VHH binders against O-phospho-L-seryl-tRNA:Cys-tRNA synthase 1. Designs and how they scored, part 5

Target 1, 364 residues: O-phospho-L-seryl-tRNA:Cys-tRNA synthase 1, of Archaeoglobus fulgidus (o30207)
Amino acid sequence: DFINIDPLQTGGKLTEEARQALLEWGDGYSVCDFCTTGRLDEIKTPPIHDFIHNQLPKFLGCDVARVTNGAREAKFAVMHSLAKKDAWVVMDENCHYSSYVAAERAGLNIALVPKTDYPDYAITPENFAQTIEETKKRGEVVLALITYPDGNYGNLPDVKKIAKVCSEYDVPLLVNGAYAIGRMPVSLKEIGADFIVGSGHKSMAASGPIGVMGMKEEWAEIVLRRSEKYKNKEVELLGCTARGATIITLMASFPHVRERIKRWDEEVEKARRFAAEMEKLGIKQLGDNPHNHDLMFFHAEVLYEISKKAKGGRFFLYRELKSRKIHGIKPGLTRYFKLSTYGLSDEEVDYVLNAFKEIIEKYS

## First folded at step 1 (VHH)

Design g05 (framework vhh_gefurulimab)
Fold by ESMFold2-Fast, scan of step 1:
Structure g05 (fold): chain B 364 residues (1-364), chain A 123 residues (1-123)
Amino acid sequence: as target 1 above (364 residues)
Amino acid sequence: EVQLVESGGGLVKPGGSLRLSCAASGFTFDDYAAAWFRQAPGKEREFVSAISWSGDSTYADSVKGRFTISRDNAKNSLYLQMNSLRAEDTAVYYCAADYYEGSWLTEYEYDYWGQGTLVTVSS
C-alpha cells in the first residue's frame, strides 16, 4: 500500500465514518437545512442544522457560519458582497490562484503584498501596512486577504498582527485557512479578523468540493443577505447551503476533526523532525524556520545533481519513490518540491526518510 | 505549434546593457508564468528571473538590482533588461513558460523552452 505525502490529500483523507456516510447517502439526495423531504429528516434535524448553525461557529470561533461548494465559493461570496465599482482588494503574494480569480470575478482591482526573498518567503505585517496605504491612494480598499498558511511554503504569517494592521486602516480581513481549518486550532475571534474560510476536502477529511465560511455577526446582514422574493434564501449561496454527499461526509468526519486539531503540536514536532532529518541528507526546508506546519517546501540541490546523471532524468525521483510505494511529489520535480507529513505514523515518516536516504546513496 | 523565440543577444562590454525579448506563439501567453534561465559554457543551467501571470517578479541574488524582468501580454512577449553586465553574465539565455497557479516555478516545472540567445560580455 502506498504512503501519500501530497499536501492536497493528507488533510482530506476520509475517516471511516465519512466513507460509510458516503456509501449510505451517496445517492442524489438534496440535503440542506431549509427543506424538509422525507428521508432527509433523519439527517437534517438535528445534525445538519445544528452542525451549520451551532457546531461550526463554535469550531471556527465566529458568530455565524455556512457550508459552501468549496473554499472558492466562500471567498467569492465575501468578495462579491463587498465589491464596489473601482474598489480594491489587498491580498498576499503567496495566495492561491483561486483567491486572485475570485477577486477578478467580483470585479475588484487587486494589489499584492510582496513576500520576502529566499529562503524565508515571508508575508510581513509591515508589507501588509505599506500595501494597504499605497493602494488607498488608488481607490477604496474594501477587503484584505491573508493566506494562513500558504499552500507552497507552509508559512504561517503573524495573522494576529496582520489583523491589527487591517483594523487600524479600517479594512476588513478575510483569513484563507484552507490548510489550517481542520488541521490546527484556528479561532476567528482570537485572530481578530472578520472572515475565515476553510476547505473540507483539503483539511477536514471530507469529500470535495466542500468548504466552510465563518464571519462576525456585523457582516452577516451583508454577506448572507436574503432574496427579495424568497425571504429564507441567501443570495450569495444561491438559496441553500451545500447539497449532496459532500456535506454528509464533512459532518461524519467532524467529531474526529475536532479531536485531531488538539494534537497539532504533535504534527508540528513530526514536521520539524522530518525537516531536521532531510537537512542531514542535504535537503533544506525553506520558509518558516523553525517550521510551524505539516506542509513543507524543500530545496534539494543533491537531487537536482543526481537528475543530470540518472537514466530517468528529471523523472528519476518520481520513479524511485513510486517503486518504494510513495506518492505525492509531482513527476519531474527534483530541485524544489513540497510535501506534507500530516496524519502519517512515526513508522511512515521513518519509511519516507529512509527512502530519500536510500535514493541518494544509490546515486552517490 | 507552441514556440518561444528569444532575441536581443550579442556582444557587450562590461558595464554595458542589453535587452532580451522572447516572443510566444501558438498559445495564449496571458495565463502563463514565464522565466529566464542561463547556461554558461561548461556549467549547469541556472535560474535568472521569473514573472507570474499577474506580473509579480523574483530574481536570483547574482542579478538582483541589475536585471529587470517584464511582460507585455498584448504582444505575447517577455523581456529581460540587463544592466551593469559582468563577465560572469556570459551565457546562453533561455526563455521558459508554463501554466501557473500563483506560486513561483522552478526550472523543472517549465514545459515550454526557447532555443536560447547568446550573450557575451567581454572587452
Scores: ipSAE 0.000, ipTM 0.172, lowest interface PAE 17.1, mean pLDDT 86

Design g06 (framework vhh_gefurulimab)
Fold by ESMFold2-Fast, scan of step 1:
Structure g06 (fold): chain B 364 residues (1-364), chain A 122 residues (1-122)
Amino acid sequence: as target 1 above (364 residues)
Amino acid sequence: EVQLVESGGGLVKPGGSLRLSCAASGFTFSSYAAAWFRQAPGKEREFVSAIDWSGGSTYADSVKGRFTISRDNAKNSLYLQMNSLRAEDTAVYYCAKDLTPYWYEGSDFDYWGQGTLVTVSS
C-alpha cells in the first residue's frame, strides 16, 4: 500500500501474468536442458527456445541473445571471454560496482572514464576517447563499457557517439542497459555497439536474479563458445541458459514489456513534470537537464537545513515520508537523494509532490 | 551503526610530516567516496582532499603537492599523508563518508568522524 519510488524496484514490479507464473513454476523445476531444440513445449507462452532465439534478439536489436543469472553474469561472460593477460577494460566512472568487480574477477586492468563535475556528472564522448588513448599506452584495451543510463543520476550519455569513438579505436563496446532495457526503446544495431546487457528484475518486470545479453554475430563464437566435452553447452554460461521460475516470470511479463516501452515518452514527461515541481520547492534536479529518464538525482539544500533543527535529525525525511506511506529514499539522506517515478500514476506522482511540499511547509 | 574514527593527530614542527588514519565500520567502505576536512580555531570547516570508490583523488589548492590521500579497502581505512606541514595547517581534521561512490564539488557527507587535532608549531 505504500508508494515505492526506489529505482531498484520500480521497473521490476511483476505483471499479474508473471506473478501467476511464479506461483505455478516456483517449485524449483528446471526448464532448460533442451532449450536449443524446443523441448520446453510445456511452457505456455512463449516457448523458451522461441523467446531466447527469436523474440529476444529482435527486442534488443541484435543478432544473438541469451538469458543470464542477472546482468552481472552477462557482463562477466563478455569480460571473461575477451580477457587476456595484462589487458585493460575502459569503463565509465558512473558504472555500478558490479561492473568493476566483474572486471576484477575476469583479471582485467581497469581504467575509468571520468565524469564531469557538479551539477551535470556527464560521461562525454571526449573523455571516453581520451581515456582509451591513455590506456592504450599502458596495454591492450579489449573492451569498453558504458552505463546507459547510470543508476545514480539517471544520465543518458551520447551512446551512439561513444560507440563511434570505440569503433574508431578498434575497441568493442558493451552497453550496460540495466535501467534502460524494458523501460525504453533500445537497439544494439541503432547504437552501433557490440554487446548489450539488461536486468530483468530491475527493468523487465521479472523476479530476480535474471538478465539478458545481446551481441553481434561475430562475437557469438567467442562469447558463446561450447564445451569440449559437452558440445551443446556454452562455457561462459556454465552449460545452458538460466533456469527456473525467474526465466518463466521474464517470459510471462515480456508481452507487457514490449508494449510498455512504446509509452516511454509518457514516463519521460512524468519525470520532467516531477522535476519541475520539485524545483519550485527549492529541490534541484541534477544530471541531464532536460532530464530523459525516470531515475532522478536531487540536491535539496532546504531539506538539509531542516535536518539540522528537526527532532529526527537526518532521519526526519525518511520518517516523514514513511508516515505518508512513501518508501524508496534511503534512510538518513536529506541533502542528496535519488528516486524513480517509473510506473507511478499521475495521482501517485501528485501525492509524492504534495508530501514534499507539506514536509517543507511544516518545518518553515 | 556507521562509525568513522580518526587517529594520528599530534604536535609537529613546521616542515615535518604526519599521517592521519580513519577507521570505518558499519558499512561497505569500498563502495563510497571519502574525504578529509579540517577546521582551524575561529574559522569555517574547509575541504582538504577526497578519494572516490575507484581511487581517483582530488585536493584543495592549499594542500596540493604536499598531502596524499589513500585508502585500504581490506582494512576499511582512509589515510592522509601530510608532508611539508605549515603553521596554517593547524586544525582539527575530520574524515567523512560521501553519500555516493563519487566525489564532486557540493558533495553531501552523511557521516563524520569525531576529529583529530593537528598542531604545527615550533
Scores: ipSAE 0.000, ipTM 0.171, lowest interface PAE 19.6, mean pLDDT 87

Design g07 (framework vhh_gefurulimab)
Fold by ESMFold2-Fast, scan of step 1:
Structure g07 (fold): chain B 364 residues (1-364), chain A 123 residues (1-123)
Amino acid sequence: as target 1 above (364 residues)
Amino acid sequence: EVQLVESGGGLVKPGGSLRLSCAASGFTFSSYAAAWFRQAPGKEREFVSAISWSGGSTYADSVKGRFTISRDNAKNSLYLQMNSLRAEDTAVYYCAAKLSYGSFRDTKEYDYWGQGTLVTVSS
């Protein structure tokens, strides 16, 4: 059928175990780790509570973990818990819009760490330190956020050095790993950060919306504080936070996800091979070089020139790829675009490369 | 005041069974997760089994399939059914309770501890 190269969708493809679990348990049941009654109470391998409170912390390399309604809810919970009047959050310029919006909703002032210019678009520890220093002159910095990797260039900043910088300034660090957790090995403890957030439907082969959140024990009493009246309810994670389908597919995919991250070096080599072949066609991979992620951003002057003369104008590339059963490049993009090779076979990679070659040859 | 009181320990031969009980008082037991830990002579305290306030359970690999944890919130009690006992199961067994949602396996997470009950597996 179709080959999907959309970065938002490549890491969220359900495992066969998750598809079976969805059919078995995925009716629209409300579920949480404290209210699994009725049919959902029959899930014993593991019980939902054990998955969240024992298996997830080990996977994330943290003391305490939660499941959330997407990565967005996890970021809101942290930011809202730490918010103070006139306080600041420092976050990288490559951040996802939902990180920025979470800070706005929490009433935090936002300072952006600038990226370097073309062609690298890097977030450096030096720019992070400078932004923290300048922001502290304006007010209290209650949180820093780094996107690891970012969702446009697929850049993996030096997160351990950034964590050290944040620690030296006494600023807690949240690692947004929506494109890392479930794809590549990541450990909060090894990074030395305070919070980590993942996206189940982007990178953990789960139905969305679902996210995971991990933290150091020192933050649990603040972020996971309980209602005064409803002592089994955490105020940031309101009530039953996920439908049965989302958490059950996450749990069913989890053994596969734990195993697949061990093969991350194969995905990196696949991405590097893809980029090298694209360069032979005049399409340059931007960002980190050598590249260390499946998500890649390309500069394609050759395709831009073709779009000026092609019958379909700027939509020619989208239409040519679609006719070859390739989805994932946004309609109208020619000069700059992103894609993901995650989970593609070698034959699928070759098919996509050949499609770009044939398209260029057709319009030459 | 808060108390956790263990009972049911004793001497048993290899292959035998014991049932431990833990009686909670002075707090709302039904709102707490509860666990069994053990400490063998000359060793550190280690995790055995835990049960969430909602009834979900987890076990150390060394006891999985042999031990069963359960709770009775109406009686404010925690139980550990120990079957197919081995010499390596010899230890003081401790009941513990936690309100925090951190790891069941981390002794630091637990708010309340019992005084322990001795289990000796020997012929």
Scores: ipSAE 0.000, ipTM 0.110, lowest interface PAE 20.3, mean pLDDT 87

Design g08 (framework vhh_gefurulimab)
Fold by ESMFold2-Fast, scan of step 1:
Structure g08 (fold): chain B 364 residues (1-364), chain A 123 residues (1-123)
Amino acid sequence: as target 1 above (364 residues)
Amino acid sequence: EVQLVESGGGLVKPGGSLRLSCAASGFTFSRYAAAWFRQAPGKEREFVSAISYSGGSTYADSVKGRFTISRDNAKNSLYLQMNSLRAEDTAVYYCAAGRSWLYTPSKSEYDYWGQGTLVTVSS
């Protein structure tokens, strides 16, 4: 009966098919496309192998795809495979911490592409080019990473132009689509990048941790290289890393996910309507304007001022929303917060908007 | 050679009961999910109920509590027990099976379909 507006969870809500799959096939079998034997060899629609090798590449617009234990493993697999002594990765400063940590773990030096200032927080192709050029003076740049969209502002940078920039500098590009793949149409081929990564539990209606990765064929030999001794094991994926529960929920949700991305324009219009109504309450949507994603970042001076005199202090907003059966805004945030409208009905959107209106009126 | 044959349809009064059967042949029925769909005059084919190979089941809200889906894997048969029938239940009922390894209300996930059996609820 609660409405959930947490961007981490709005795209990860399980379908009914995924819930049933979890009950029927969620036993803790260790699975990969080299280990689909026993009970799992009875799966027909689609077979795990067909899902990974035929359905997923077509969906991602790439030559080769894999399922991973979350987007973090996918990013690390790429970074570790390309890592060289004293080499650099160039990534946008709007990146998720897990992108930064993956680079640290891979032993790569990191150069951050700066965002523009308030209120836009944009990552531009120009800043990408400048950062690559400056970093090449310090060492070899083995990879660039763009977050598309970022998880803070919901900004969708000009990823095709960024891919062109990377290509002109002979730097491969990884698109981190954790908040895109499974929510909106995304194609590696159309972008012109080298790698793409998604998060099943954030945006593909699957149980976590599960991620997807796609790449151009030229990179498969490097990233998906096999053990010298165990010829059927890919070094970067740690053998049988996917558990039956997570991949099976991803596969079961996949037909629904493939169809829902066709309705992306409706989600964008829903987000824009939500932002316009919030603006009437004195709560300003920051980042891209007009906004092109369901994840939105707001500046709410009115709520910040209320927090100074409310009995609950900075936690007043969290408590007021919870009392109205709304979850998703981090406890303690008032002046700045993010939320998502993905998958909400018009009635649910109106309910959330009315909740903000009532809260402001209550403390006026 | 794959075949699904429905039987048990007919004319029944409101509040009455009817049991539909579906006999499967030409494939390993016991390994697949199976479902019942229906199509009322002038309407799209809609989901009624589905059952996994192991007996887990799901129902459309309009029939929940009134209809019961079941299967007998030894006999390669699917059943639908319909109780408290209403005029709105009047439709051609279709048996569906195959491809899906879990039950789903999506008709596109079923490879094999029967010819249908007519159920008329009228007095």
Scores: ipSAE 0.000, ipTM 0.265, lowest interface PAE 12.6, mean pLDDT 87

Design g09 (framework vhh_gefurulimab)
Fold by ESMFold2-Fast, scan of step 1:
Structure g09 (fold): chain B 364 residues (1-364), chain A 122 residues (1-122)
Amino acid sequence: as target 1 above (364 residues)
Amino acid sequence: EVQLVESGGGLVKPGGSLRLSCAASGRTFSTYAAAWFRQAPGKEREFVSAITRSGGSTYADSVKGRFTISRDNAKNSLYLQMNSLRAEDTAVYYCAASKPYFGLTYSDYDYWGQGTLVTVSS
């Protein structure tokens, strides 16, 4: 009965198929593309194997794919595989902390590509090139990472130009698509990058933690290298990882996810309409303009001014939205906040817009 | 290893109804999700409806509200009740099965019936 506008949750809402699969197959047994024992012996190798080795690579536009325990494991697997003593990774300043931490865990030195200032917060191909050039003077750059889109502003950088820049400097590129894969069309081949990572629980309507990883064939030999003793186990994925309920919900949602990305232009139009109506209320959408994603970051000076005199102080907005059965803006935020319109009906969008209008009118 | 055989197709007038049946043989049908697909002449095979082991169902937008999928695991049978039939519903209807959940495209399914023709005269 609640309208959810939380960017962390809008793309991860389970499909009915995934909810049913969770109830029927949610017993917590480990499974892999070689495993069919226990409760999960009813799931033959072909369904899981075909998903990972046929359906997923086609969906990601890559040669080879895997499922992982969240996007974090996928990023670490790539970084750890490519790590060398005193080597560097170049990553955008809009990256999630988990990308930075994965590089630290891999023993890589980190160089950040700066974002432009307010109001755009953009990561440009020019800043990427400059950062790579300067970092190469300090040591070998073994990997670049671009967040596409970022989780703060919902900015979609020119990833094809960034991939071209990385290629010209002979640096492989990892595209972190945690907020793209499962929401919008994304193809590793069309981008011209080397690795792509998605988040099942953020954008592929799956229970978490679950991630997807795709790569060019040339990288599979190093990243997916097998154990010396256990020839069916890939060392970066620690052999047989826990995949039970999470992979089953991902696989059950996958047909819906495959179809919903074809309607991405409708989600973009919805976000643009929402942003335009918020602007009429004095609430400005920051970042890319025109905006090209469902995740939007707003500057709401009008709500900040209200918070100075409202009975609930900085918590007034959270309380007013909750009373109208809207959740997704963190308690205490008024001046700046992010939200997502992903998956909302036109009626739900209008309801949320009217809620902001009524709140402003109530306190004016 | 499961075998599927459809029945119940035929010629029907617009606005009419038909009930399709799919009989499964083999001792594992109760562990499968099942679906109905259709293919009109010169068109791709398209999703119609699917049902989980326990009876949860989904429908293509074009048939929602008019068609009802159901199953009887004790009888190893799958059904499609088709109401308010239209000329555009004319197609060969296929029964399909997969483990452990269903898909929305024909490539998601392992087992297929041979099809049953439904003709809605305009």
Scores: ipSAE 0.000, ipTM 0.383, lowest interface PAE 11.6, mean pLDDT 87

Design g10 (framework vhh_gefurulimab)
Fold by ESMFold2-Fast, scan of step 1:
Parts: structure tokens; sequence; C-alpha cells
Structure g10 (fold): chain B 364 residues (1-364), chain A 121 residues (1-121)
């Protein structure tokens, strides 16, 4: 009934297979790749062990993969494993708050790579290099993190050049792909980074919280180190990975996710068409131009001016969209907002564009 | 002391059947993916079949429909049921185990000593 343009939800919409899996496995059964009791080993399509240890590494382009309780847990596991007293992590200014908070929890000092100003908000390899160089004067840099893309502007920085920069400074790089993994093709091997994390409930059509992490073989003994007492249990994952229906929904959606990333060029073309039509209405897409992602950030002076005189004030846009069965722009936003076109049909995209057109015409 | 020990090999006529066993010791077998490989005289080692800890399986095209891989985690054992055997199935059969991967690639941590299967009239 409603069209949802919320970037947090567009890539996380469950497949029918995942919905059926959630109903079947929604009871509190613990499922993990080491469990072989009761109903856990009846999961054959795919088997959980094959999914984690064979299918996920191939999908992520890495040597070793795990599932986690969200991308935030994966980031913390890496950061905590590499943390040393008075050590630093260098991360981009466009990072999700959970990256910053994970670093704080790990006891790491944080240096932010500045973004360029309006209208681009870009994270450049040059600013990344300068920040690493400056931070090394203050202490050991144990990790760098790049958000690819960021969740505010939908910018896709040059991660291959950033990976090369990190390599030249002997700093391992973690790619936060929460809005990439499961939407677009991403390969850790092709990027040349050390770690990659994804979000199943944001971008892999899974029930949350669920995440994936991948890494180079050389990091496995450090990040996935085993308990002294429980030799088959990994310390950073507090034993063995994510449990419950969420992992089963991820697995159920995975065949669909594997295929949909092959259509990424269509999603990019859809986003560019949407942005071009919005520009004709006086609503400017900010960030990367041409834009390369479904998540877009807009500057709408026309809507801001309308909000000053419209009944309902700043909430007029939310109400007008809701009356047209469109969700996804936060109540009260008019001048600046983000949205996503991911997974929308061409008819749904045209419907949303026409809604903005009608709203502007109504108040002009 | 990690060991994989194969048994059940022998001489069999074309069209016959054999069941190979692999006994694992010195590690927790139930957490490992396991596989069968074979090597005929003068040829490179080739993949036959693999099974995940939970029983999901894959097969080389040359044996699909004739061979069945299975495991018994309570007995720390891996099995290969071989039916409709052909002269080209003659090889030394190796059991392999790997914690990280369920794979038809050659990337396995632990290997057995092998057991000879001869298919001949």
Amino acid sequence: as target 1 above (364 residues)
Amino acid sequence: EVQLVESGGGLVKPGGSLRLSCAASGFTFSYYAAAWFRQAPGKEREFVSAISWSGGSTYADSVKGRFTISRDNAKNSLYLQMNSLRAEDTAVYYCAADYRYYSDLYEYDYWGQGTLVTVSS
C-alpha cells in the first residue's frame, strides 16, 4: 500500500522466503554454525555452515567471513581486537555514529578525516592521507575506517585509492559497507582493504539485527582468536556469531540478494533519473554528481519557503506525502532531507516524483 | 594429535559398490567441513565430494548420482558410498577436513593417508 523511501529500510525489505523463514523459525531457537542439536541441523537450504564458511567469503570477496549481531558488532570486534593503549583509529567524518561509538568502546582515540564542503561533502584520498600522517605524529594508528557509501549523502569515495593510501602507511583498512553489501557489487579483494562489514537488515533483505564481516586470512588469528578454555569459541563474538531467526532470514534472502546486486547499474540509472527530475522542481541533489548510489541527499529551498506559510508549518511535507501513501522523510524536514529509490519500480519512482510536483504546484 | 584414517578400499568389479570410511581423531570433527579427493596413478589429485558440518553436500560431475557422501558426528566419521563403479574410478581416495571452508577447492587443513580403490575385471 505505502511506498517506502527511507534509506534505513529500502534495502532491508524482506523477501517472501525470508518472511516464511521468520514464521517457521521465529521461536527462540539458538542457531549457529557449531550447533548440531534438535532442529538446528535441519536447516539444509542452505546449511548454515556452508553459508558462513563458503558462500559468504565468495560473496564478499574475502578469505574468511562471519555473521554478527549487526554491522556495529562486527566493527567493534575488529576495533577491540586491534586496540592498544593510547592507539588511534582514523575514520571518515561521514561515518555512522556506531563506528565512532565502537571506537570509543574499544578505548581508541579517534581522528576524523574531514569532508569537503557544500555541495560535495566528499572524503578524498588526499584528506585521508593527510589525516593518517598527522595522527601518526600523535600515536600509533592501528586501524583506518572508510564508510562506503555514507548514510547521509550516499557518497561513494574512491575506496581503491584510499586502500592504497592506508597500505602505504602500513595501516589496515576496514570498509563499512552497510549501505553497499547486498545492494551493489563489492569485493574486499578488488578494493585491496583488510576488513569489510555489511548490514543484513539495511541492505541484505534480512530481519535485524544481523550483519556480516569479512577479512584477509592474516587477520583471522587475531580477530577470530579462540577462548583459552573453550577452544571452539571465538572471543570477539562471545562464542559463536549471531543467533536466532535473523540469521535464517538472511540465508533465506541470500539467493535473491546475490542476483539483485547484478542489477546495480539499473538502480544507479534510476537514482540519476530521479535526481534530474527533482532538479527541474528546484530540488537539488547534493553530494556526488553524477550520483552513484540509491541514497540521495537533497536541498529544497522551494519546500522550505512553502513551510513558512503552509498550514502545518514544517510538518506540511510529511503530511502531504503521507496523504499520498509515501513514507520515508522524517516529520518536520523540508529544506534538507535524504531518501532512497532502492528497489522501487519505475512506476513507484514516477509516483513519488509526481507527488513532489503536485505538492509544489499546490502551494505555488 | 590430529589424524584422519581412511578404510574400506579394495578390489571391486565394474558395476560394483564400495563404502569408504574416514575416522577423525584429535580434533572436534563436528565443527569441520569434510571432503573426499582421489588421485589416480600419474594424474593430479581431484575433488570428489564435500559435506558441511550440517550435512549439506556437493559432488564432482563425474560422480554425481553414483556416489553419496555422509557423516556421523557422534562417531567422528565421514563416509563415501560408491555405486556403479567404473574403471576410471580407480584411485587412492583421501579424506580431508577444514574448519574455515566447505569447498570443492583444494584448501583443506587436514588430510588422511589415503585408501586404494581398484575397479577391474
Scores: ipSAE 0.000, ipTM 0.118, lowest interface PAE 19.8, mean pLDDT 86

Design g11 (framework vhh_gefurulimab)
Fold by ESMFold2-Fast, scan of step 1:
Structure g11 (fold): chain B 364 residues (1-364), chain A 122 residues (1-122)
Amino acid sequence: as target 1 above (364 residues)
Amino acid sequence: EVQLVESGGGLVKPGGSLRLSCAASGRTFSEYAAAWFRQAPGKEREFVSAIEWSGGSTYADSVKGRFTISRDNAKNSLYLQMNSLRAEDTAVYYCAAEYSTYLYDSWAYDYWGQGTLVTVSS
């Protein structure tokens, strides 16, 4: 009965097929192309093998794909494979913490591409080029990473121009599409990048942790290299594949996810309508304008002023929304917050808009 | 209205130490997240350190291990203890306070001081 507007959860809402699969296949299995015995006989090759080796590469627009235990494992596999002593990774300042910690774990030095200031918070191809040039003076740049879109503002940088910049500097590019893959059309080949990573539990209607990774064939020999002794085991990816329930829910949701990305224009229009109505309430959408994603960041001076006099202080907004059966804005936020309209019906969008209007009117 | 006034800036030699203070009027720091930002000549304001209303603290990589942020709610004051100062620490240091939990971005802070100059030079 609750409406969920949390950007971390809106794209990860399970399909009915995934819910049924979770009930049926929720036992703790190890799942791989070679391990289709016992209960897994019922989901024999091609279901698992075809999904990983045929359906995923086609969906991601890449040569080779894998499933991982979350997007972090995918990013770490790339970074660790490319890491060299004293080498650098260049990544955007809007990156998810898991990109930063994957680089730390891989022993890479990190250079951050700065975002522009209020109100845009943009990662530009120009700032990307400048950061690569400056970092190359300090050491070898083995990888660049762009977050597409970022998880704070929902900004979609010019990823094709960024890929061109990276190519001109002979730096491979990893596209972190945790909030894109499974929501909107994305193709590694069309972008012109080297690696792409998605998050199943954020954007592909799957139980977490589950990630997807795609790459050009030339990188597969490096990133997906096999153990010297255990020839069927890839060194970077926990031996063979993601664990049971998560991969099975991803596979069960996949037909729906493949089709829903075709309706991305409807999600963008829904987000723009939501932002326009919020603007009428004095709540300004920041970042890209016009906005091109369901994840939106707002500046709400009106709610900040209310928080100074409201009984609940800064927690008033969280409490007022919860009383109206709306979840998703972090407790204590009033002046600035992010939310997502992904997957909401028009009635649900209107309900949320009316809730903000009613709250402001109540405290005016 | 909240007003912030910084003090404690000055000239210091490389490797030296300095303690900055920020006095608040109008409301207490316990009701806000509070931070130090700095701006070097010809550069943008950059994050240095923040303390959440809960008491948790964070630091920019460039100052981690050298700088310590603290607050005294009874004195309604925020502090930045700066050790092992380097030439690149030369900047105007700003005290900032806000109602939001966004710690790292200058735009998230509602209240700002006028700044105090720190010069690290021989």
Scores: ipSAE 0.000, ipTM 0.230, lowest interface PAE 16.2, mean pLDDT 86

Design g12 (framework vhh_gefurulimab)
Fold by ESMFold2-Fast, scan of step 1:
Structure g12 (fold): chain B 364 residues (1-364), chain A 125 residues (1-125)
Amino acid sequence: as target 1 above (364 residues)
Amino acid sequence: EVQLVESGGGLVKPGGSLRLSCAASGFTFDDYAAAWFRQAPGKEREFVSAISWSGGSTYADSVKGRFTISRDNAKNSLYLQMNSLRAEDTAVYYCAADSGYEYLWDTSPYEYDYWGQGTLVTVSS
C-alpha cells in the first residue's frame, strides 16, 4: 500500500517464500547447524548445514562463514577475538554507531579515519593510511574497519585499495557490508580483506536480528575457537550459529537474494535517474558522483525554505509524503535527508519523483 | 554440488603402507565431519576412522595405532595413512562427509550424506 524509501527497510523486505517459510516452520524450533534432526530434517532446499557451510561462503567469497544474531554480534565477535590490552582499532568516520560501540565493549581504543568535507564525504585510502600510521605511534593496531557503503551517504570507498593499505601495514581489515551484502555483488576474496559482515534484516530480505559473517580460514581458528568444556560450541557465538525463525527466513529468501544481486546495475541506474530528476527540482544528491548505490543523501534548500512558511513547519515534508502514501523520511527533516530506491519499480520511482515535484509546486 | 573423489588405492604386501586421498569440492573439510569406511566383498560397509570439523579423531579398534586420519585444508583433501597393513584390511575404501557437529562422530554409514565412489586396497603377497 505505501511506497517505502527508508534505507533501513528497503533491502530487508521479506520475500513471499520467507513469509511462507515463517508460517510453516516458525513454531518454537531451535534452528542451527548442530541440531538438524527431527522436524528440521524436512528442510532440504537448502538444508541448514549446506546453507551455512557451502552456499554462504561461496556467496561472500570467503573460506568460512557463520550466521549471527545481527551484524552487531559479528562485529563484536571479530573485535573481541582480536582485542588485547591498550590495543587500537582504526575505523572510518562514516561508520555505523554499532561499530564504535562494539569496539568500546571489546575494550579497544578507537581511531577514526576522517571523511572529506561537503559535498563528497569520502573515505580515502590516503586518509586510511595516515590514520593507521599515526595510530601505530600510540599503540598496536589489531584491526581496521571500513563501512562499505556507509549508511548516511551511500558512499562506496575504494575498498580494494583500502585493503591493500591495511595489508601493507600488517593490519587485518573487516568490511562492514550491512548495506551491500544481499543488494550488490561483494566478494571478500576480490576485495582482499580478512573479514566481512552483512545484515540479513537490512539487505538480505530476512527477519531481524540476523547477520552473516565471513572470514579467511586463518582467522577461523581464532574467532571461531571452541569452548574448553563443550567441544562443539564456539565461544564468540556463545555456543552455536544463530538460532530461531530468523535463519529460516534468511534461507528461504536466499535463492532470490542470489539472483537479485545480479541486477545491481539496474538499481544503480535507477538511483542515478532518481538523483538526476531530483537535481532538476533543486534537490542536490551529495556524496559519490556519479552515485553507485541505492542509498542517497540529499541537500534540499528548496524544502528548507518551504518549511519556514508551511503549515506544520519542519514536519510539512513528512506529512505531505505520508498523505501521498510514501514512508521513509524521518519526521522533521527538510534540508538534509537520506532515502533508498532499492527494489522500487520504475512506476514507484516516478510516483516518488512526482510527489516531490507536486509538493514543491504546491508551496512555490 | 558436494563431490568426493578417492585415490591412492592399489596392491600392497602385508606389513606395507598406503596413503589414501579424498579430494572435496563444494565444501571444505574444516567445516565437515569426515570419515573413511571400507567394504569387503559380501560384507556391509564398516567404519574405519573419522575426523570432526573441531579437529578430533576416532578409529575402529581393528585399525587403531596403525591408521591415521588427517586433512589438509589448503588442498581441501582428507587422507588416510595406512601402516602395518594386513590381509584383512583388503576392501574398497570410501570417503564420506556429514555435519554431525552435536555428536563428533557417527560410525553408522547410514548417517553420512556425501560419499565418494571408492578406491580398492588389496593386501596380498
Scores: ipSAE 0.000, ipTM 0.084, lowest interface PAE 25.4, mean pLDDT 86

